VHH binders against Dermatopontin (DPT). Designs and how they scored, part 21

Target 1, 183 residues: Dermatopontin (DPT), of Sus scrofa (Pig) (p45846)
Amino acid sequence: QYGDYGYPYQQYHDYSDDGWVNLNRQGFSYQCPHGQVVVAVRSIFNKKEGSDRQWNYACMPTPQSLGEPSECWWEEINRAGMEWYQTCSNNGLVAGFQSRYFESVLDREWQFYCCRYSKRCPYSCWMTTEYPGHYGEEMDMISYNYDYYMRGATTTFSAVERDRQWKFIMCRMTDYDCEFANV
Key: E = the ipSAE of ESMFold2; O = the ipSAE of OpenDDE; V2 = 0.75 times the mean of E and O plus 0.25 times the DockQ between their complexes.

## First folded at step 15 (VHH; framework vhh_7qbe_3)

Design u3 (from t5 with T100R; at its last look DockQ between E and O 0.71; V2 from the best seeds 0.00; counts 0 for: pae E 4.7 > 2)
Fold by ESMFold2, look of step 15:
Structure u3 (fold): chain B 183 residues (1-183), chain A 123 residues (1-123)
Amino acid sequence: as target 1 above (183 residues)
Amino acid sequence: QLQLVESGGGLVQAGGSLRLSCTASGKTWSMGWFRQGPGKEREFVASISYEGGSTYYADSVKGRFTISRDNAKNTLYLQMNSLKSEDTAVYYCAARVGYRWELPDSESGYDYWGKGTRVTVSS
């Protein structure tokens, strides 16, 4: 598709910009510290510098009742230019994001970093409103209810606006043993 | 529901130092210190994020007070140096469980409060 034309992954720290993980069009790979999951997503859009977004993420430890993650992995890639829906397989929780920008489609491909908490299953799932509410706006999604965990997202791409709207899939996790492989 | 217990208050002479502690019964995203002097409204002193990398101080205490936390012990600290008589107050520990991008510096940003510990700075 758009192989080596993608922008490379880089690690970036900019204390003055609230810890943005990427510059415009820069690829990035972000993982929460071990035992933590993503609880907030912030993003700004810059049309003048190539219609891309800078991203910031926040993490918090899971409760002791979930135990330690038993396995973590990068989910299958969601290609640039497509609308998609994905949750972490194997009842995993989102603990990071990875993305590369492709100028040929003016869009990014995406992967979730997922961590499984053995014997715990998602339930009572909820999908957020659109983030951003309108293309080009600042995006500021926070998991205000700390009993909910991010499982994945669905997203739509506008070629005209060269931007995406996101809905995040948020679920509770059981506090009892549940061994279904994927709920 | 989260419980907060302050300790370490007492009497100290101006120019002296004192260290306050606050133990939380659970994990928190942000913790902070507020204080209420005699006949005054409660005012912000300092706040700190869960990871400890973000701190914010009231102008009146910058350079003299240091906020820190030990997440393994669920404990918040306030090191108070170069104390002045104006620092005399009841000091309150405050906590917010839910994440926010910016540390709160107002009472409305905090969900849980301790009962306070008295600090008296004698001239």
Scores: ipSAE 0.189, ipTM 0.569, lowest interface PAE 4.7, mean pLDDT 86
Fold by OpenDDE, look of step 15:
Structure u3 (fold): chain B 183 residues (1-183), chain A 123 residues (1-123)
Amino acid sequence: as target 1 above (183 residues)
Amino acid sequence: QLQLVESGGGLVQAGGSLRLSCTASGKTWSMGWFRQGPGKEREFVASISYEGGSTYYADSVKGRFTISRDNAKNTLYLQMNSLKSEDTAVYYCAARVGYRWELPDSESGYDYWGKGTRVTVSS
């Protein structure tokens, strides 16, 4: 049920001194190393370059208590121009991002790379504040508390500003296998 | 609470080499080396990111020292070549658990510290 994606595999490239994974108007595919999840997201907006953003990500290993990832996959695509809400299926954690730019809408589509850790269950989930705080601004989201993991995100798109604001869904994960529905 | 344990210090002649190690009790985002010479303030030596893709060195050690890490062993290294008398110091391992975009080059950028290992360079 996970969406097939047509993204070619792209190795991480640093296009700037800040380690951007993409140039404006270009697609990218970023995956954390095995056993790691996304813990930080940085982005800068460029109005002149198609009202697009460059992105940077950082990963860190999950604690030993979670064990090794049992499965990883790409989630369904979230289309450009649309607002969306998505969390990793099967209680997975976000371990990467794919994105493609669409000139027609001056926006990007997005796809999560998710990894499941056995039957660990999310709990105490919350949404972050909006990133960026205002359209056009740089965003810098860092998970300072390693007890919380990124499960997904929700985003709004401004047709006027041609930019997106993000809220990341952060959850704690049990250190034991349990039966718990996806959140 | 993270524990850091340095090793590898000792006496070495000027021009010689020495390799320091620091073992961490857990995973850390960034790690670094500091040193404190006799009668001097503790100063930054080098830092490294988790994946080792980013490193930063003090000007005084650039080209002579190499910082590296083995995450499988939770170990930080400092290869010191072309040692000088002014390199004599107690070398401290430092670690930051939380992620930061920039590698810290100040003491306040690190959360945990080792007890240090003494390096003496004789002329």
Scores: ipSAE 0.037, ipTM 0.396, lowest interface PAE 4.0, mean pLDDT 88
ESMFold2 (binder alone), look of step 15: mean pLDDT 86; pTM 0.879

Design u4 (from s1 with T100Y; at its last look DockQ between E and O 0.37; V2 from the best seeds 0.00; counts 0 for: pae E 5.2 > 2)
Fold by OpenDDE, look of step 15:
Structure u4 (fold): chain B 183 residues (1-183), chain A 123 residues (1-123)
Amino acid sequence: as target 1 above (183 residues)
Amino acid sequence: QLQLVESGGGLVQAGGSLRLSCTASGRTWSMGWFRQGPGKEREFVASISYEGGSTYYADSVKGRFTISRDNAKNTLYLQMNSLKSEDTAVYYCAARVGYYWELPDSESGYDYWGKGTRVTVSS
């Protein structure tokens, strides 16, 4: 099942010299160009602006060995105020993010944009450490090894700090089609 | 290991133009040009991001040089116009494979280097 999220497509806007895709308290929709996946995530926290974060993303093309994406879709929404764990269905790779801010909980909901590459299979998956390292801190996650792809994330929310920590799920992908259970 | 191969160098008269090319053997996030003139240290010329949306130039070449890339061909270009004698140098292609938020303008910001192509500007 894929989410039919009502977010209209929003073009990337640079709201700062750092290329933030959103202003505090505002929603955003970010998608990598076709054939690219997310390889970096940056974020800054602003307590005064609703305990919200501005986000920035970077994409890189997948290697030729993976071929072209066969399909892309939006995953189900992860609710604000809740901790969640989600990976792209159908062995997809994260190729974008949607989010909107909820004042009532001072938090954001999240939705992954995922792309599948034929029947490539994930393997050797691992979770990153927490980003940010501490609540309120700047987040800067870069995938330095392009053999690994972002498959999803898990996040914890602090009701006290009104902030989230993220762990990204990173996997290798086969360079051939295989049968593999959806992770 | 990424390989970079420069081409397009040659002799040109002052005021003339020249187009350099650099072919990469693989994916690169950022690419750049450096040059080393006679008796000089290697210096930054220009850099470009993967999508080409971000470029950075040395002050000495701003308005005269244009860096671009064709990712379908894994090729980096440097269009050099209004060439001056001081532009005489061996031009090196450089690449960073991994992503970084900022374009590098120093040698340490790049991981791979070409062998260089010589550009000579005559008066």
Scores: ipSAE 0.440, ipTM 0.726, lowest interface PAE 1.1, mean pLDDT 90
Fold by ESMFold2, look of step 15:
Structure u4 (fold): chain B 183 residues (1-183), chain A 123 residues (1-123)
Amino acid sequence: as target 1 above (183 residues)
Amino acid sequence: QLQLVESGGGLVQAGGSLRLSCTASGRTWSMGWFRQGPGKEREFVASISYEGGSTYYADSVKGRFTISRDNAKNTLYLQMNSLKSEDTAVYYCAARVGYYWELPDSESGYDYWGKGTRVTVSS
């Protein structure tokens, strides 16, 4: 009835806490369905269960303007115990995660599942804030709109708290064929 | 930019049934139905997730109304059974494009709205 003066805050009900892809200390491999990309990441920390995390992921289809993925692959491994930065090669978008836990370091190694969309290139990239905000806390990252796609992440590892903070690398994708093989 | 078009409203006798439809011009994560009765504020009716596995209903319609969606057709449905005079309203289709873990039950949880379809329930 009234004009469009905005809706500043979203109200929600929680419908699921049982979508974890792994038990503590368990390795896992998660792939979005074909033509979908990761749009949300949730995780809880379990200090007494090996200082490890259970993970939950959600996927959604890419817009029709992006087309179908032309190829998908598992990216190079990121070793446990190290700080790292990785984006999908070949302008790929993150469409899954794979991880193994190592008791000797109380940490995980990681791989992205990446999918390329024709000759589209990422641009207007930015990095999220830390997830979780403080070590040991619940992590809840969600892509607010389909304007941005996950390209990868950077992490820091705390040897004291035996946990990682993540920053996700989010980019738009061109709507035209671009000249670069990888950005 | 997403367009939502409702249809299926009309006049029906109490105890009767109607099925509402809403066609979306693109993909959405969540869709829902709201309604506004004469002299009342718009209120939540039902919502559904992309895969249709999660649904949520207002208490006043639970057990009588069924929300469903057909993602191949980008179409949302509301099957309304055992209709009562209090169900008389303009029914609005709403959609949220972006993912969230929980289905919203308030207007602020939805990004796009249809123009509504009128349902009148007579005694």
Scores: ipSAE 0.120, ipTM 0.519, lowest interface PAE 5.2, mean pLDDT 84
ESMFold2 (binder alone), look of step 15: mean pLDDT 85; pTM 0.883

Design u5 (from s1 with E102Y; at its last look DockQ between E and O 0.01; V2 from the best seeds 0.00; counts 0 for: pae E 18.0 > 2, placed apart)
Fold by ESMFold2, look of step 15:
Structure u5 (fold): chain B 183 residues (1-183), chain A 123 residues (1-123)
Amino acid sequence: as target 1 above (183 residues)
Amino acid sequence: QLQLVESGGGLVQAGGSLRLSCTASGRTWSMGWFRQGPGKEREFVASISYEGGSTYYADSVKGRFTISRDNAKNTLYLQMNSLKSEDTAVYYCAARVGYTWYLPDSESGYDYWGKGTRVTVSS
């Protein structure tokens, strides 16, 4: 007989008040500690509190083989009210998020904080399933494969539900120096 | 490291048909065929997405060539019909192992390449 390992991971998820980076409808700017990248994105939807989300991010250090980030920057803005697809430029990895809410469109604009790891290049990229699975649901994207790094996301927006679904773009990084293609 | 091995090249008369295959040593994403004729630069022939639903063809081969893949065998195919002498080239299999912003016909979007298989079309 199988013990505890058959339970869905969402059933064991703990939403601590200390983990939220924002209040509903408030802007935020979150950066992983130096040398770390985002490995989990968690969010709850609050219809009563303005049809917006609170966000929680987890970070982990990159492996020694990837080295130190050589530069970090805020990527170009993704405007509120639009569906968009973006990866970090210059082969960067996502190491943070910032966002502001706009009541005029009941949506947020978004920027990635991106860090480049010298001459290493993304490859073997995969797009996650939609998070949340249905508009308004809790979002709990956790990277269980340490060889994959978040490069960016694509999103869909529902003006009716006043919510956004995300698919995250996850890639491996080379263990050798490569041509500097922005992938 | 991913390895790509082409096969199925050979000598064929104009108007004839030939089927190329490319076996990958592991999982791939989008795959494609490029070719290099005598004294010419390498050019795009065809590509296919991992899902198999999106195919792209160079204008010079549309209606004559069909690209397909079998993900269970990690194998890419190119069915070449109505062959012309201008199709004489070394045909290269290429693969992407993830998502890319490069267009399907851009060599820069493919990180893994086979050594090629020669196709000669005689008149």
Scores: ipSAE 0.000, ipTM 0.101, lowest interface PAE 18.0, mean pLDDT 81
Fold by OpenDDE, look of step 15:
Structure u5 (fold): chain B 183 residues (1-183), chain A 123 residues (1-123)
Amino acid sequence: as target 1 above (183 residues)
Amino acid sequence: QLQLVESGGGLVQAGGSLRLSCTASGRTWSMGWFRQGPGKEREFVASISYEGGSTYYADSVKGRFTISRDNAKNTLYLQMNSLKSEDTAVYYCAARVGYTWYLPDSESGYDYWGKGTRVTVSS
């Protein structure tokens, strides 16, 4: 799950060969270890290989103040070829991704794996900038503020470029149980 | 602010072994050991990822030192075997809280530092 940032051997996984959860045109299912959430997303686009992307993810444990996840589940599927907006239900946090490639549209469907932490509530939510910055480019999103958690994402699809741009929805979570509607 | 506290240093004969510990006050992504010998600059010793699945060692300690961690105890370890006089140094625990796609092997790759524990290897 490591990338190549120019460090010596054994400090990172092979960026080009071994650092991806999928090959182009292949589906994948990625889940964080128990008690961890997604904190980084990396992707590389390959126009020649079906205008598809390889993906890599990184997880980190939630702070002790959030406790253990009380429930985890897969969200509804977001269809290929469509733009969509989705956040984890029940104030859950993104703890995984599942995707399948569709040749007919040269795009992927997506499904979030979400974990809820008791009745903790999201607040101070915001959307990241677009990843990648431009269609066809490599994307590398890292949550540098670890008080914020990925709640979901919105994505746009270019029928011309056959690629997607992502905005990730990031929220803080209360360190106490509260009553709060889904964001 | 994360606090790191090293322990386990001491005097040991060449060829002997020593186990260092570092306790972190909070969550960390990567952790590492550095050391500073007499009259020398601080140098990288070893680093480890959160899950412990990835480790990296300086060439000078490879095969002799083993870095590990117990996340349940928020503790980093350095098992030092076959100690040499040149291993004499103050050993520092370092931590990076934020995720990186790599294991840091430079001082700038870490955000927090312990006060160090002294290891003296006698010939």
Scores: ipSAE 0.529, ipTM 0.765, lowest interface PAE 0.9, mean pLDDT 90
ESMFold2 (binder alone), look of step 15: mean pLDDT 87; pTM 0.896

Design u6 (from s1 with V97I; at its last look DockQ between E and O 0.05; V2 from the best seeds 0.00; counts 0 for: pae O 12.2 > 2, placed apart)
Fold by OpenDDE, look of step 15:
Structure u6 (fold): chain B 183 residues (1-183), chain A 123 residues (1-123)
Amino acid sequence: as target 1 above (183 residues)
Amino acid sequence: QLQLVESGGGLVQAGGSLRLSCTASGRTWSMGWFRQGPGKEREFVASISYEGGSTYYADSVKGRFTISRDNAKNTLYLQMNSLKSEDTAVYYCAARIGYTWELPDSESGYDYWGKGTRVTVSS
């Protein structure tokens, strides 16, 4: 049910000393190395540059108990200008991001890269507070708990501020295969 | 500069228990214990995340040692049960103030180190 949405593969580029994956108004495609998932998201807002954000990500290897990822895929696109809620299908974990900037709405569309680890199941999920805390502010989300994995996110868009706030969905994963339904 | 001070070391009989403490002079993100036995290289013992929700143990101490922390007191603990002679070592407290991508069992994942406290397990 997921497909190729035509995002061009973009190699990671460090556009600053801070390791931004994009320049303002430019799209990007970021994927963690094999066997790694996203554990941190950093972003800086620039009102003058199209009310856009530069993004930076950090990945971390999953524990050996999870094994190797069994499959990875790109999820459905979340459209610019819209608020959305999405988690990786098939109990996958977020292992990357794609985004494209749209001048018409001064916003970005987003797509998750997800990786599944056998039939591991999520549990004890929670939603983070808003990142950034206020529109226009720097965003710095860090998973301080190695046992929690990013499953997805929800975001709100301010048409006034032309910025987004994010809440990340964090879950634990079983260290065994289970008969749990897809979340 | 962060200061780490270990305490609680001493002589204990095999099969006994000991509780180590490490007091940090400030807030830390991750903390851990390492040890160096006689004639051995320093090795990882245990680590804990800031909220205490994640712990990691060396295989040699799993089931016997418990790492915990009190963030209000900036204090790290290591409860050592069922001690063995091979547990004899100088135990070092380690800490990282900020987030790190390093694995919890890697020395490079920590920026600050205590002077160590000696644990001797007699047979």
Scores: ipSAE 0.000, ipTM 0.257, lowest interface PAE 12.2, mean pLDDT 87
Fold by ESMFold2, look of step 15:
Structure u6 (fold): chain B 183 residues (1-183), chain A 123 residues (1-123)
Amino acid sequence: as target 1 above (183 residues)
Amino acid sequence: QLQLVESGGGLVQAGGSLRLSCTASGRTWSMGWFRQGPGKEREFVASISYEGGSTYYADSVKGRFTISRDNAKNTLYLQMNSLKSEDTAVYYCAARIGYTWELPDSESGYDYWGKGTRVTVSS
């Protein structure tokens, strides 16, 4: 897929104490600690610095009833410049994100880090409102109820605004063994 | 719903120490201690995040009290040192299940409350 190359024009920068995982235009790979899933996403936008966003993620452990994750993986890539919809395969829950910036399109490609909780299935799924509500605004998505887990997202890209709006796909997980892939 | 049970209150002489505990029936994001002295409104004492990496203290207790938690036991602690008569109060354990970027330092930031444990500091 993409190689190890970063862009040569970027300089090393220390991240701030605010917990941002990237600087503008910088690629990043973020994974929750083992046994934890993403519960909050914060992002700020800067149009003049490459029309890009800095990201901040928060994680919480899953309840004991889900047990330990049996397998974790990076999902298929979602190419820069495209609108897309993706959930973790194999009933996985989102436990991280990685992304690389492309100057040619002023946009990012995306992958979810997904973790499967063996024999547990998502159900009662719903989609959040748009984040941000308007292009260029700060994004501050928090999972309101810890009965729901992030399964993925859909996102729309504006070539004019050079920004994305996101909706996150949130599902409950069964507390019993199941045989279904999606609910 | 979530249950919080405090323990460890009692009578202690000024300058002494006391350790409060609060056991929660489930996992929480933020936990905190509040207190209410005679004739006063309930006031914030300290709070701590799930990982224990973020803590916040009221100025009146900073340097004397230490908040901590043991997530394996779902237990919150408050180590109270150098106690003063002004620390006399009913101490309440509070919890919030939902994530927040900033630790709450007000009553409105917490949804679950214990019944309290009395601490009396005598001269």
Scores: ipSAE 0.266, ipTM 0.613, lowest interface PAE 3.9, mean pLDDT 85
ESMFold2 (binder alone), look of step 15: mean pLDDT 86; pTM 0.887

## First folded at step 18 (VHH; framework vhh_7qbe_3)

Design v1 (from t3 with S30Y E51S; at its last look DockQ between E and O 0.05; V2 from the best seeds 0.00; counts 0 for: pae E 14.5 > 2, grease 25.1 > 24.2, placed apart)
Fold by OpenDDE, look of step 18:
Structure v1 (fold): chain B 183 residues (1-183), chain A 122 residues (1-122)
Amino acid sequence: as target 1 above (183 residues)
Amino acid sequence: QLQLVESGGGLVQAGGSLRLSCTASGRTWYMGWFRQGPGKEREFVASISYSGGSTYYADSVKGRFTISRDNAKNTLYLQMNSLKSEDTAVYYCAARGYTWELPDSESGYDYWGKGTRVTVSS
């Protein structure tokens, strides 16, 4: 059930009439344009549609000080039904999301698309508050500080509410190459 | 930095057809066309999602223009049929950066081509 679904080679699904990247119970793949990272996440919960969420993302260009992305990749899958913590490896920044819905658990698995910018290193990392604030609610997270970048997230799953809360991991990035390849 | 290069512009008679192309140096999620006529402000023409599943058109071009893309070639197209004198403009290719904006919002596009001129003669 879990594993390699060949996401990188699959057609992106866009169901957006209002910017949503997915329909309920459907998988999706979202990537920022080249040289951009995710800066906002929006989601709406639908209890009737399998206790699932539709998702929307916003991307913005990284500053010139970071340069061009040197490498991008898909991270390992975070399984449905499980709580997880993940940051982009190799000091990467989140530049996209993939997800599949699983009816058996009424939850989604998740996969980050990460981009590395030379040998820049994260610092001054913090976790956001929980999104949504309460299970079942709409969530709207926007990074208003341009100096902070999404490195990953941690999530909790309620088996009762069949929903997830997210905390996003935000970090600053050095404007120089550091010696640590994977902080 | 993402580069966009338009091509296909030219002189065409009213009622004629023209196909514009835009080649991107990299992958983009949403792409669109804008145009700026003489003495006019730049206006939205059409946009398309990466998968092509979502297309948006200005009312003035609906039924006449078709936007499409070939992701394997990183190329955006605009098929313009039944051209009118009012369609005379410099057509710009754009790639969205801020995806939170509406598809027809100029502010949602961070990358722009230099434009290709389309002249429709009566």
Scores: ipSAE 0.015, ipTM 0.319, lowest interface PAE 6.8, mean pLDDT 87
Fold by ESMFold2, look of step 18:
Parts: structure tokens; C-alpha cells; sequence
Structure v1 (fold): chain B 183 residues (1-183), chain A 122 residues (1-122)
């Protein structure tokens, strides 16, 4: 069953000068280029144009010491209308997002695109502050410390504001071979 | 319109070296080199991420060619060493658009230069 959005997941156009990945209420699917991970999340909220967000992502290559990703996948879906917490399984790093909007709940469902670097394990994890700081505000989360990688997020939904606040889960990765399958 | 202009092609003896350049008229992120030899389909040569930290090479050129970039000059490079006659081709600079295809797929690149010819003689 297709949702309320007018575009399929696989064919998205840049609808802004700054490379926004979606129109208001449009579904989207975004992957970093091969060997890259998400390092910035930007978003604007427009209450008058559908009470939804347009998203923009930036990617950077992982250091050569992490090697090539051994496996990439779309993680388990996080349903619209729910507060949730998710990290990429199998020590994966976030390398993309996809999302659909649902008119019935005035909210989006979400999935991470995750890539595993099988020789490396996350450690020293922490959670960012809220993005945005207040519902409806512009969001501009940038990983200034290049030693940290996005592992996932937790997010809360406000039905009154028709918006979400996000906290991103950021971890270092070992610079030596680590044989644990998932930490 | 983003413009990509290649330069540095020419005639070179087998075993020799050449350095190709590609200047972009604006900011680019993921870029690559492709080539088309006489009577052949265009094929992937190498690609590089914005920061230069992720590089990918076709097996036929691995160890002999090095891709690099200078983002301050919006310029992509291909250092070609130990050239062989089978490296004779028109070399194309390409830049990625808003797709999520593999780095060695032509369809993942939206912007293309006109090419520069490299001829390797015995």
C-alpha cells in the first residue's frame, strides 16, 4: 500500500537551491556515496506548508583505517506516531535515511541506512542534545569531531506541534581490529 | 550549469606517465574518471569522495593510477603511471548528482566533461 506522498522512494529530485532531499510531506530515500557516512543533518520546518520538514544531509568518507564497508542494509522501520530509540545493528554506522509521511498521524516513519565496518567496533558513545532545541526551529547538527560517527538516534513526536526533536547517538570506532559482532 | 573541463591528454610511450586534470565550474562532491577505448564501451577508471578519503579503482588500473583532488581549486586529477597500450582512450571526468548508485556505475554521475584523449604508443 502506497502512502499519501506523491513520489516513490527511489526517484527523488532536489527541490531547493541547498539540495533538500524532499518536498513537504514527500517520501524520500537518501544514501551517502559508497564508503561515506552521515556527518551532518540539516532540516527546516514549515507549519504553513504541511507541518513537515525538508531534510538535507552531508556525508564524508570514513578514514582509510576503517577500510571498506563489508555490508550495508536498511534497518528495521520505526513507525510514525511513536517515540523511538534505534541504533544500527551489527556495529553499523548511519550512512543514510529514508522516510514516508502519513496523513493519518501527521508524522513520518523512519529507517536508517547502515553500513558495517567489520574490523571495527564502536566505543565511547554519547548522545547529542536536542535537535532542534525547540519544536519548529531549524535543525543544524554537524559532527565537528571527526573521531565520532553516527550510530543511530532517539526521537520524540509532538502531535500538537506536528514535529520531532532528535538526539543522535555518536560513537568512536576502534582503530584496530575488533572481533566482537555487535557491541 | 556545472561544467567539467578535462586537460592533460596526449601521446606518451608505453611505460610513461601522464597527469590528467579536470576543472569544475562550481562545487562538486563525489567525482570520477571514466574512459572509452577504440571500439569499446565507456568503462569506469576511478572515483574519489569530496574529502579524498575514499577512493575506488578499476582492477585494470589499480596500483598504476592515482586519483586525487584539490577542493580549493575545484580540480580533480588522475596520475597515470606505467602506461600500457590498452590505456589508450578518451578519458572523461564525471561528477555525481542526487543518486545513491554504486561509485563504478555511469548512471550515478550526472555531469560529464567532453573528454581528453590519451594515446599510448609502443
Amino acid sequence: as target 1 above (183 residues)
Amino acid sequence: QLQLVESGGGLVQAGGSLRLSCTASGRTWYMGWFRQGPGKEREFVASISYSGGSTYYADSVKGRFTISRDNAKNTLYLQMNSLKSEDTAVYYCAARGYTWELPDSESGYDYWGKGTRVTVSS
Scores: ipSAE 0.000, ipTM 0.123, lowest interface PAE 14.5, mean pLDDT 80
ESMFold2 (binder alone), look of step 18: mean pLDDT 84; pTM 0.861

